# Designs tried in a protein design chat: VH-VL binders against b0r0t1r1705to1887. Part 11

Target 1, 183 residues: b0r0t1r1705to1887
Amino acid sequence: RLRVLADVSGSMYRFNGVDGRLERSMEAVCMVMEALESYEHKFKYDITGHSGDGFDIELVRCDKVPKNNKERLKVLKTMHAHSQFCMSGDYTLEGTEHAIRELAHEEADEHFVIVLSDANLERYGISPDRFARVLTSNPQVNAFAIFIGSLGDQADRLQKTLPAGRSFVAMDTKEIPQILQQI

## First folded at step 20 (VH-VL)

Design ab5
Fold by ESMFold2, last read:
Structure ab5 (fold): chain C 183 residues (1-183), chain A 120 residues (1-120), chain B 107 residues (1-107)
Amino acid sequence: as target 1 above (183 residues)
Amino acid sequence: QVQLVQSGAEVKKPGASVKVSCKASGYTFTDYYMNWVRQAPGQGLEWMGEINPYSGNTYYDEKFQGRVTMTRDTSISTAYMELSRLRSDDTAVYYCAREGHYGNYAFDVWGQGTTVTVSS
Amino acid sequence: DIQMTQSPSFLSASVGDRVTITCRASQSISSYLAWYQQKPEKAPKRLIYKASTRQSGVPSRFSGSGSGTEFTLTISSLQPEDFATYYCQQYWKYPLTFGQGTKLEIK
């Protein structure tokens, strides 16, 4: 059982012209959906978002995964539309904690949570120490962070803070499928 | 009706150990981190460490590393803090404090405190 | 370690006064700051968390503000029951640290 979290906050939309953050998030979600195509017999997965409106926004349900490029595009359009009209706010810690707690109560052999995030956590007001603790808070849930498009020195600092093997850096979104296979 | 009730006052000699208990009620014990904080007479508050009651995992302030052990018994919703090789400057009131969750990681509920006196 | 410095260490004021207590962090803690009130012989009580969010049941005369490295607790109209020592605490980075305290006495 696998849950992937993506940021669909209003700040993702409003600052996308400055640093491309929404485009990177959408590309990352697309890579996840493509990497997991045809593995439904091995994985039951969903994708949820977080924003200023909440942290449990369904983007992909595990019983209705997209089966073609048209359906995957609809997921991306939903991310874009939600980010355009929702309140600004970062719920990365709360959303990750919620995902871990929710999956821990589901009956499955293994539980995975993967968080797609920007390595510049401190700029967003997200404590690296608190994030590290959330990722390891429940031994029944294997939680990981994939940092997308991050500068090398910022990613190096985060890898020193986070538990070994629980963080990955993807300099572009095309690296995500290989990172998922490592997990 | 969240409550934390601590064990009673202790008098110890230097070199001994003390184990303070903190019994929780009114909430799901394993859902919230438990922290330990001490306060020497007339002094401020000093964080000692934390325990995740679900997993038993701990994190200690470096100054207590090697002397402090934090444990819990989930069957009776009780956290414990043991401090070894006591010195006179360990004389203090020791508090357990529940940490919130979902981003609210400050301490929202405190035990009544346990006075530990270390003297020869 | 993040050092938390409160100012003033001691304050004497009259009922009805507006008082402010300042807390400074040695490095940015975003809004990961809480304020506690401790009366003599009692455990601390949380007043404010996330720098400005008032705990349920805390009177509206208590307010918090600030982010980054400088934070303020304000009591808008001091009451006799506000006699206490006040502590700030950061929870941004391990180890968790408290300010040295501000003892508030009501004249």
Scores: ipSAE 0.603, ipTM 0.859, lowest interface PAE 1.4, mean pLDDT 82
Fold by OpenDDE, last read:
Structure ab5 (fold): chain C 183 residues (1-183), chain A 120 residues (1-120), chain B 107 residues (1-107)
Amino acid sequence: as target 1 above (183 residues)
Amino acid sequence: QVQLVQSGAEVKKPGASVKVSCKASGYTFTDYYMNWVRQAPGQGLEWMGEINPYSGNTYYDEKFQGRVTMTRDTSISTAYMELSRLRSDDTAVYYCAREGHYGNYAFDVWGQGTTVTVSS
Amino acid sequence: DIQMTQSPSFLSASVGDRVTITCRASQSISSYLAWYQQKPEKAPKRLIYKASTRQSGVPSRFSGSGSGTEFTLTISSLQPEDFATYYCQQYWKYPLTFGQGTKLEIK
């Protein structure tokens, strides 16, 4: 059982013109969907988002995963639209906590939560220490963070705060499939 | 309805150990981190550490590392804090405090406190 | 460790007064700040969390504001039951730390 948590907060849209963070996030989600397509027989996965509107925003249901590019595109459009019109706020911690708690109740041989995020957590008012704590809050659930398109130095700092092996940096979204294989 | 009830006052000699209990009720014990905070007479609040009742994982303030042990018994929704090698300056009221979750952090529920007196 | 400094340490006021207590962090803690009220021989009570969110059941006369390194607790109109010691606490970084406290006394 796998849950991917994506940031679809307003800041993603707001600053997309500056650094393309929303575009990278959407690309990352797309890469995840593509990567997982070949493993659907092994993994039951869903994708949820967090924003100022909440920490459990449905993007992909486990019973209705995208099967083609058209369906994947629909997911990306949903992300974009949500980010554009959602209330301000970030629920990275809440979303991660919720994902972990929810998955813990699901029957599976293994449980995974993958948080797609920006390495600039502090700038967004997200406590790295708290994030580290929530990632390790349930030994039954293997929670990881993938930081997308982050500055190397920021990512390095964050990785030092997070438990070893629980965070990955993807400077290019194309690295995500390989990262997933490591998990 | 949600409450934390701590064990009674303790009087200990220097070098001894004390174990304070904190029984939780009115909520799912394993869903909330439990913290311990102490307060010396006439002094402020001092955070000692936390425990995840679900996993048993703990994090202690460095000041208490090696002397404090936080545990829990999930079967009776009880958290424990043991402080060893007691000194006179360990004399304080010790509180257990529940930390909220889902962004509602900090300590929203407190025990009534346990007075620990360390004297020769 | 993050040091939390409250000001003033002691404050005398009268019923009906507007009271403001300040808490400063040695580094930015975003909005990870809580305020507690403690009466003599009682356990602390959380008033505010996330810098400005009131605990359920807390009177509206209590308000919190601030972000980053400077925070304030305001009591708009002091009531007799408000005379107590107040503490700020950061939970941005471990170890968690408290301010030294502000004792609010009757003038």
Scores: ipSAE 0.916, ipTM 0.959, lowest interface PAE 0.5, mean pLDDT 95
Fold by OpenDDE, last read:
Structure ab5 (fold): chain C 183 residues (1-183), chain A 120 residues (1-120), chain B 107 residues (1-107)
Amino acid sequence: as target 1 above (183 residues)
Amino acid sequence: QVQLVQSGAEVKKPGASVKVSCKASGYTFTDYYMNWVRQAPGQGLEWMGEINPYSGNTYYDEKFQGRVTMTRDTSISTAYMELSRLRSDDTAVYYCAREGHYGNYAFDVWGQGTTVTVSS
Amino acid sequence: DIQMTQSPSFLSASVGDRVTITCRASQSISSYLAWYQQKPEKAPKRLIYKASTRQSGVPSRFSGSGSGTEFTLTISSLQPEDFATYYCQQYWKYPLTFGQGTKLEIK
């Protein structure tokens, strides 16, 4: 059982013109969906988002995963639309915590939570220490963070704060499928 | 209602150990981190460490590393804090405190405190 | 460690007064700040968390503000039951740390 948590907060949209953060987020989610397409028979996954509207925003349901590019695009459009009109706020920690807690109650041989985020957590008012704690809050759930489009220095610093082996850096969204293979 | 009830006052000699208990009720014990905070007479609050009652994982302030052990018994919703090699400056009121979750962090529920006196 | 410094350490005021207590962090803690009230021989009580969110049941005269490194607790109109010691706490980084406290006394 796998849950992917994506940032669809308003800041993603508001600052997309500056640094393309929403586009990166959407690309990341797309990469994840594509990477997981061939594994649907082995495990079920879902994708949830967090924003100022909440920390459990449905993007992909485990019983209705995208099966083609058209359906994937629909997910991305949903992300974009949500980010554009949602309330301000970031619920990375809450979303991660919720994902872990919910997933832990589901029957599966293994449980995974993957958080797609920016390495510059501090910039967004997200405590790295708190994030680290949340990631390791339940030993039955393997929680990981993939930091997308982050500067190497920031990523390195953050990785030192996070538990070993629980964080990955994707300088390019194209690296995400490979990272997923490592998980 | 949500409450934390701590064990009674302790009087110890230097070099001894003390184990304080904190029984939780009114909520799911394993869903909230438990913290321990002490307060020396006439002094401020000092965070000692935390425990995840679900996993048993702990994080201690470096000041107490090697002397403090935080544990829990989930069957009776009780957290324990043991402090060893006691010194006179360990004399304080020790509190257990629940930390909120889902962004509602910091300590929203406190035990009544346990007075630990270390004297020769 | 993050040092939390409260100002003032002691404050004398009268009922009805507007009181402001300041808490400064040695580094940015975003909004990861809580305020506690402690009365003699009692456990602390959380008043504010997330810098400005009032705990349920806490009177509206209590308010928290600030972000980054500077924070304030304000009591708009001091009541007799408000005379106590107040502590700020950061939970941005471990170890968690408290301010040294502000004792609010009757003038």
Scores: ipSAE 0.915, ipTM 0.958, lowest interface PAE 0.5, mean pLDDT 95
Fold by OpenDDE, look of step 20:
Structure ab5 (fold): chain C 183 residues (1-183), chain A 120 residues (1-120), chain B 107 residues (1-107)
Amino acid sequence: as target 1 above (183 residues)
Amino acid sequence: QVQLVQSGAEVKKPGASVKVSCKASGYTFTDYYMNWVRQAPGQGLEWMGEINPYSGNTYYDEKFQGRVTMTRDTSISTAYMELSRLRSDDTAVYYCAREGHYGNYAFDVWGQGTTVTVSS
Amino acid sequence: DIQMTQSPSFLSASVGDRVTITCRASQSISSYLAWYQQKPEKAPKRLIYKASTRQSGVPSRFSGSGSGTEFTLTISSLQPEDFATYYCQQYWKYPLTFGQGTKLEIK
């Protein structure tokens, strides 16, 4: 059982024109969906988003995963639209915590939570220490963070704060499939 | 009603160990981190460490590393804090405190405190 | 460690007064700041968390503000039951740390 958590907060849209963060996020989600397509027979996955509207925003349901590019595009459009019109706020920690807690109650051989995030957690008022704690809050759930498009220095700091092997840096979204294979 | 009830006052000699208990009720014990905070007479609050009651994982302040042991018994919703090699400056009121979740962090519920006196 | 410095350490005020207590963090802690009230021989009580969110049951006269490194607890109109010691606490980084406290006494 796998849950991917994506940031669809208003800041993603608001600052997309500056640094393309929403586009990178959508690309990352797309890469995840593509990467997982070949493994659908092995595990169930879903994708949830967090924003100022909440930390359990449905993007992809485990019983209805995208089967083609058109369906994947629909997911991305949903992300974009949500980010554009949602309330301000970030629920990375809450979303991660919720994902872990929810998955822990589901029957599976293994449980995984993957958080797609920007390495600039601090800028969004997200405590790296708290994030680390949340990721390791339940030994039954393997929670990981993939930091997308992050500066090397920030990524390094996060790597030091997070438990070894629990965080990955994807400077290019094309690296995400390989990272997923490592998990 | 959510509450934390701690064990009674302790008087110890230097070099001894003390184990304080904190019984939780009114909520799911394993869903909330438990913290320990002490307060020396006339002094401020000092965070000692935390325990995840679900996993048993702990994080201690470096000041207490090697002397403090936090444990829990989930069957009776009870957290324990043991402090060893006691010295006079360990004299304090020791509190257990629950930390909230889902953004409701910091300590929202406190025990009544346990006075630990270390004297020769 | 993040040092939390409260000011003032002691404050004398009268019933009805507006009281302000400040807490400074040695580094940015975003909004990961809580305020506690402690009365003699009692456990601390959380008043504010997330810098400005009031704990359920806490009177509206208590308010918290600030972000980053500077934070303020305000009591708009001091009541007799408000005379106590107040502590700020950061939970941004481990170890968690408290301010040294502000004792609010009756003038």
Scores: ipSAE 0.905, ipTM 0.953, lowest interface PAE 0.5, mean pLDDT 94

Design ab5
Fold by OpenDDE, look of step 21:
Structure ab5 (fold): chain C 183 residues (1-183), chain A 120 residues (1-120), chain B 107 residues (1-107)
Amino acid sequence: as target 1 above (183 residues)
Amino acid sequence: QVQLVQSGAEVKKPGASVKVSCKASGYTFTDYYMNWVRQAPGQGLEWMGEINPYSGNTYYDEKFQGRVTMTRDTSISTAYMELSRLRSDDTAVYYCAREGHYGNYAFDVWGQGTTVTVSS
Amino acid sequence: DIQMTQSPSFLSASVGDRVTITCRASQSISSYLAWYQQKPEKAPKRLIYKASTRQSGVPSRFSGSGSGTEFTLTISSLQPEDFATYYCQQYWKYPLTFGQGTKLEIK
């Protein structure tokens, strides 16, 4: 059982023109969907978003995963639209916590939570220490963070704060499939 | 009603150990981190550490590292804090405090406190 | 460690007064700040968390504000039951730390 948590907060849209963070996020999600397609027989997965509107925004349901590019595009459009019109706020911690708690109650051989996030957690008011704690809050659930498009320095700092083996940095979204394989 | 009930007052000699209990009720014990905070007479609040009641994982302030042990018994929804090698400056009221979740962090529920007196 | 400094340490005020307590963090803690009220011989009670979110059941006269390194607790109109010691707490970084406290006494 796998859940991917994506950031679809307003800041993703607002600052996309500056650094393309929303586009990177969308690309990341797309890469995840593509990567997981070949493993649908092994993993039951869903994708949830967080924003100022909440921490359980449905993007992909387990029983209705995208089967083609058109369906994947629809997911991305949903992400874009949501980030454009959602309330201000970030629910990275809440979303991660919720993902872990919910998955823990589901029957599976293994449980995984993958958080797609920007390496600029602190700028968004997200405590790295708290995030680290949440990721390791339930031994039954293997929770990981993939930081996308991070400046090298920020990524390195986060790596030092987060538990070993629980965070990955993807400087290019093309690296995400490889990272997923490592998980 | 959510509440934390702590064990009674303790009087100890220097060098001894004390173990304070904190029984939780009114909520799922394993869903919330438990913290311990102490307060010396006439002084402020001092955070000692936390425990994840689900996993048993702990994090202690370095000041207490090696002397404090936090444990829990999930079967009776009880958290324990043991402090060893007691000294006079360990005299304080010790509180267990529940930390909220889902962004509601910090300590939303407190025990009534346990007075620990260390005297020769 | 993050040091939390409250000001003032002591404050005398009268019923009906507007009271403001300040808490300063040695580094940015974003909004990871809580305020507690403690009365003598009682456990602390959380008033505010996330810098400005009021705990359920806490009177509206209590408000928190601030972000980063400067935070304030305001009591708009002091009531007799508000005379107590107040503590700020950061939970941005471990170890968690408290301010030294502000004792609010009746003038």
Scores: ipSAE 0.897, ipTM 0.949, lowest interface PAE 0.5, mean pLDDT 94
Fold by ESMFold2, last read:
Structure ab5 (fold): chain C 183 residues (1-183), chain A 120 residues (1-120), chain B 107 residues (1-107)
Amino acid sequence: as target 1 above (183 residues)
Amino acid sequence: QVQLVQSGAEVKKPGASVKVSCKASGYTFTDYYMNWVRQAPGQGLEWMGEINPYSGNTYYDEKFQGRVTMTRDTSISTAYMELSRLRSDDTAVYYCAREGHYGNYAFDVWGQGTTVTVSS
Amino acid sequence: DIQMTQSPSFLSASVGDRVTITCRASQSISSYLAWYQQKPEKAPKRLIYKASTRQSGVPSRFSGSGSGTEFTLTISSLQPEDFATYYCQQYWKYPLTFGQGTKLEIK
């Protein structure tokens, strides 16, 4: 069982014109949906968002995964619209912790949580020590971070703080399918 | 009612070890990190380390690394802190403290404290 | 290690006074700051977490503010039961550290 977390906060919309962060997050989510297409019989997955409105915002339900470009575009439009109108705030730590706790109680052979994020955690007021602890908080849930569109130096420093084998860097969103296979 | 009840006061000689227990009730013991904090007489608070009761994973303040061991027994909802090679400046009140979750990572519930006196 | 420095270390005040206690971190801790109250021979009690969020059951006269490196705890109208020692604590980075304490006594 696999849950992917995406940031749909107001800061993603607000600063998208500066660094393209919302567009990269939307591309990453699209890559996840495409990479997991045809794997429904082996993986049950969903995608949830976090923002100032909360950390359990449904983007893709596990019983209604998108099956074509039209349905995938609806997911991306939902992300864009939510980030535009949501309350301020960041719930990355809370959302990750919630996902891990929720999946630990679900019946499945294995449980995976993947967090799609930017390497600028400290700038967002997210403690790297606390994030690292959350990722390893439950040994029955395999939690990972994928950092997208980050400059190498900043990403390298953060990966050294996070647990080994629990973080990946995708300089291009096209790398995400291969990273998912390693997870 | 969430409660942490610690073991009673102890008197030890230098070089000995002490093991303090902290029994939790009123909540799911394995869902919350447990921290240990001490306070020497007339002094402030000093964090010693933490344990994840679910996994048993620990993290210790460097000044206690090698002398402190934090463990737990999930079957009786009890956390333990053992401090070895005691010296007189280890005389203090030792507290267990529950950490919140979901971003609420400061200590929301404290035990009553266990006085440990180290003297010859 | 992140050093937490409180000011003042000792404060004498009267019932009804407005009291402020400051806490300075040696580096940014965002809003990962808690305030505790401790009465003699008692365990500490959490008042504030996330710099400004009041613990349930804590009177509204207690408030916290600040982010980054500078934080304040304010008691808007001091009551007899508020005479205690107050500690700030950061939980941004290991090891977790406390301020040295501020003892608040009756004038």
Scores: ipSAE 0.603, ipTM 0.851, lowest interface PAE 1.5, mean pLDDT 83
Fold by OpenDDE, last read:
Structure ab5 (fold): chain C 183 residues (1-183), chain A 120 residues (1-120), chain B 107 residues (1-107)
Amino acid sequence: as target 1 above (183 residues)
Amino acid sequence: QVQLVQSGAEVKKPGASVKVSCKASGYTFTDYYMNWVRQAPGQGLEWMGEINPYSGNTYYDEKFQGRVTMTRDTSISTAYMELSRLRSDDTAVYYCAREGHYGNYAFDVWGQGTTVTVSS
Amino acid sequence: DIQMTQSPSFLSASVGDRVTITCRASQSISSYLAWYQQKPEKAPKRLIYKASTRQSGVPSRFSGSGSGTEFTLTISSLQPEDFATYYCQQYWKYPLTFGQGTKLEIK
């Protein structure tokens, strides 16, 4: 059982014109969906988002995963639209905590939570220490963070704070499928 | 009602150990981190460490590393804090404090405190 | 460790006064700050968390503000029951740390 958590907060849209963070996020989600297509027979996955509107925003349901590019595009459009019109706020920690707690109750041989985020946690007012704690809050749930478009210095700081092996940096979204294979 | 009830006052000799209990009620014990904070007479608050009651994982302040042990018994929703090799400056009121979750962090519920006196 | 410094350490005021207590962090803690009230021989009580969110049941006369390194607790109109010691606490980074406290006494 796998849950992917994506940031669809308003800041993703507001600052997309500056640094392309929403586009990277959408691309990352797309890469995840594509990468998981061949493994649908092995495990169930869903994708949820967090924003100022909440930390359990449905993007992909486990019983209705995208089967083609058209359906994947629909998911991305949903992300974009939500980010554009949602209330201000960031629920990275809450969303991660919720994902872990919810998934822990699901029947599966293994449980995985993957948080897609920018490496600039501090800039978003997200405590790396708190994030690290949340990721390791349930030993039965393997929680990981994939930081997308991270700067080298920021990545180094995160690696020092986050538990070893629980965080990955994807400078290019094309690296995400490989990262998933490592998880 | 959510509450934390701690064990009674303790008087110990230097070099001894003390174990304080904190019984939780009114909520799911394993859903919230439990913290321990002490306060020496006339002094401020000092964080000692935390425990995840679900996993049993702990994180201690470096100052207490090697002397403090935090545990829990989930069957009776009770957290424990044991401090060993006691010295006079360990004399304090010890509090258990629940940390909120889902963004409601910091300590939202406190025990009544346990006075620990260390004297020769 | 992050050092939290409160000011003033002691404050005398009268009922009805507006009181402001300041807390400074040695580094940015974003909004990961809480305020506690402690009365003699009692456990602390959380008043504010996330720098400005008031705990349920806390009177509206209590307010928190600030972000980054400077924070303030304001009591708009002191009531007799408000005379106590107040502590700020950061939970941005471990270990968690408290300010040294501000004792609010009756003038």
Scores: ipSAE 0.915, ipTM 0.958, lowest interface PAE 0.5, mean pLDDT 95
Fold by ESMFold2, fold request of step 22:
Structure ab5 (fold): chain C 183 residues (1-183), chain A 120 residues (1-120), chain B 107 residues (1-107)
Amino acid sequence: as target 1 above (183 residues)
Amino acid sequence: QVQLVQSGAEVKKPGASVKVSCKASGYTFTDYYMNWVRQAPGQGLEWMGEINPYSGNTYYDEKFQGRVTMTRDTSISTAYMELSRLRSDDTAVYYCAREGHYGNYAFDVWGQGTTVTVSS
Amino acid sequence: DIQMTQSPSFLSASVGDRVTITCRASQSISSYLAWYQQKPEKAPKRLIYKASTRQSGVPSRFSGSGSGTEFTLTISSLQPEDFATYYCQQYWKYPLTFGQGTKLEIK
């Protein structure tokens, strides 16, 4: 059982022209959907979003996963539309914490939470130490972070702070399928 | 009503150990981190460490690493802090404090404190 | 370790005065700051968390502000029950650290 978290906040839309952050998030979600398409026999997955409006925003339901490019484009259009009209605000810690707590109660052999994140946690006001603690808060739930975007000292610092094997860096969204296999 | 009730005052000799208990009531014990904070006479507050009551995982301030052990018993909603190789400067009031969740990670509920006196 | 420095360490004031206590962090802690009130021989009580959010039941005369490295606790009109020691605390980075305290006494 696998839950993927994505940022659909208004700040993703507003700053997309500066650093392409919304485009990267949408590409990452698309790569996840495509990578998991042939693994449906191994994974029951969903994708949820967080924004200033909340942290449990359904993007892909586990019983209605997209099967073709048209359905995947619909998910991406939902992300774009939501980010365009929602308030700014980041719920990465709260959303991850909620996902871990909720999945711990589901009937499955293994529970996975994957957080898609911009490596600029401090700009979002997110403590790396607190994020690391949330990722490891429940031993029955395997939580991971995939950092996407321009890499620099921030990504290196985050990987040193986070538990070994619980964080990955994707310089290009095309790396995401390989990263998912490592998980 | 959320409440943390700690064990009674202790008098110890240097070199001994002390184990302070903190019994929680009025909430789901395993949903909130428990922290331990001490206060020497006339001094400020000093964080010692934390425990996740769900998993038993701990994180200690480096100053206490090797001397402090934090545990819990989920069946009776009780957290414990044990400090070994006591010295006179360990004389203090020891508090348990519940941490909030979902971004509210400061200490929202405190125990009444346990006075530990270390003297020869 | 993140050092938290409060100013002033001691303050004498009269009932009705407006007081401000400052707290400075040695590095940015965003808004991961709490304020506690402690009366003699009592456990601390949380007043403010997330720099500016009042704990339920805390009177509106208490307010917090700041982000990054500089924070303030303001009591807009002192009441007799407000004479206590006040502590700030960062929870951004391990180890968690407190300011040294500000003892607020009646003139």
Scores: ipSAE 0.592, ipTM 0.851, lowest interface PAE 1.4, mean pLDDT 82

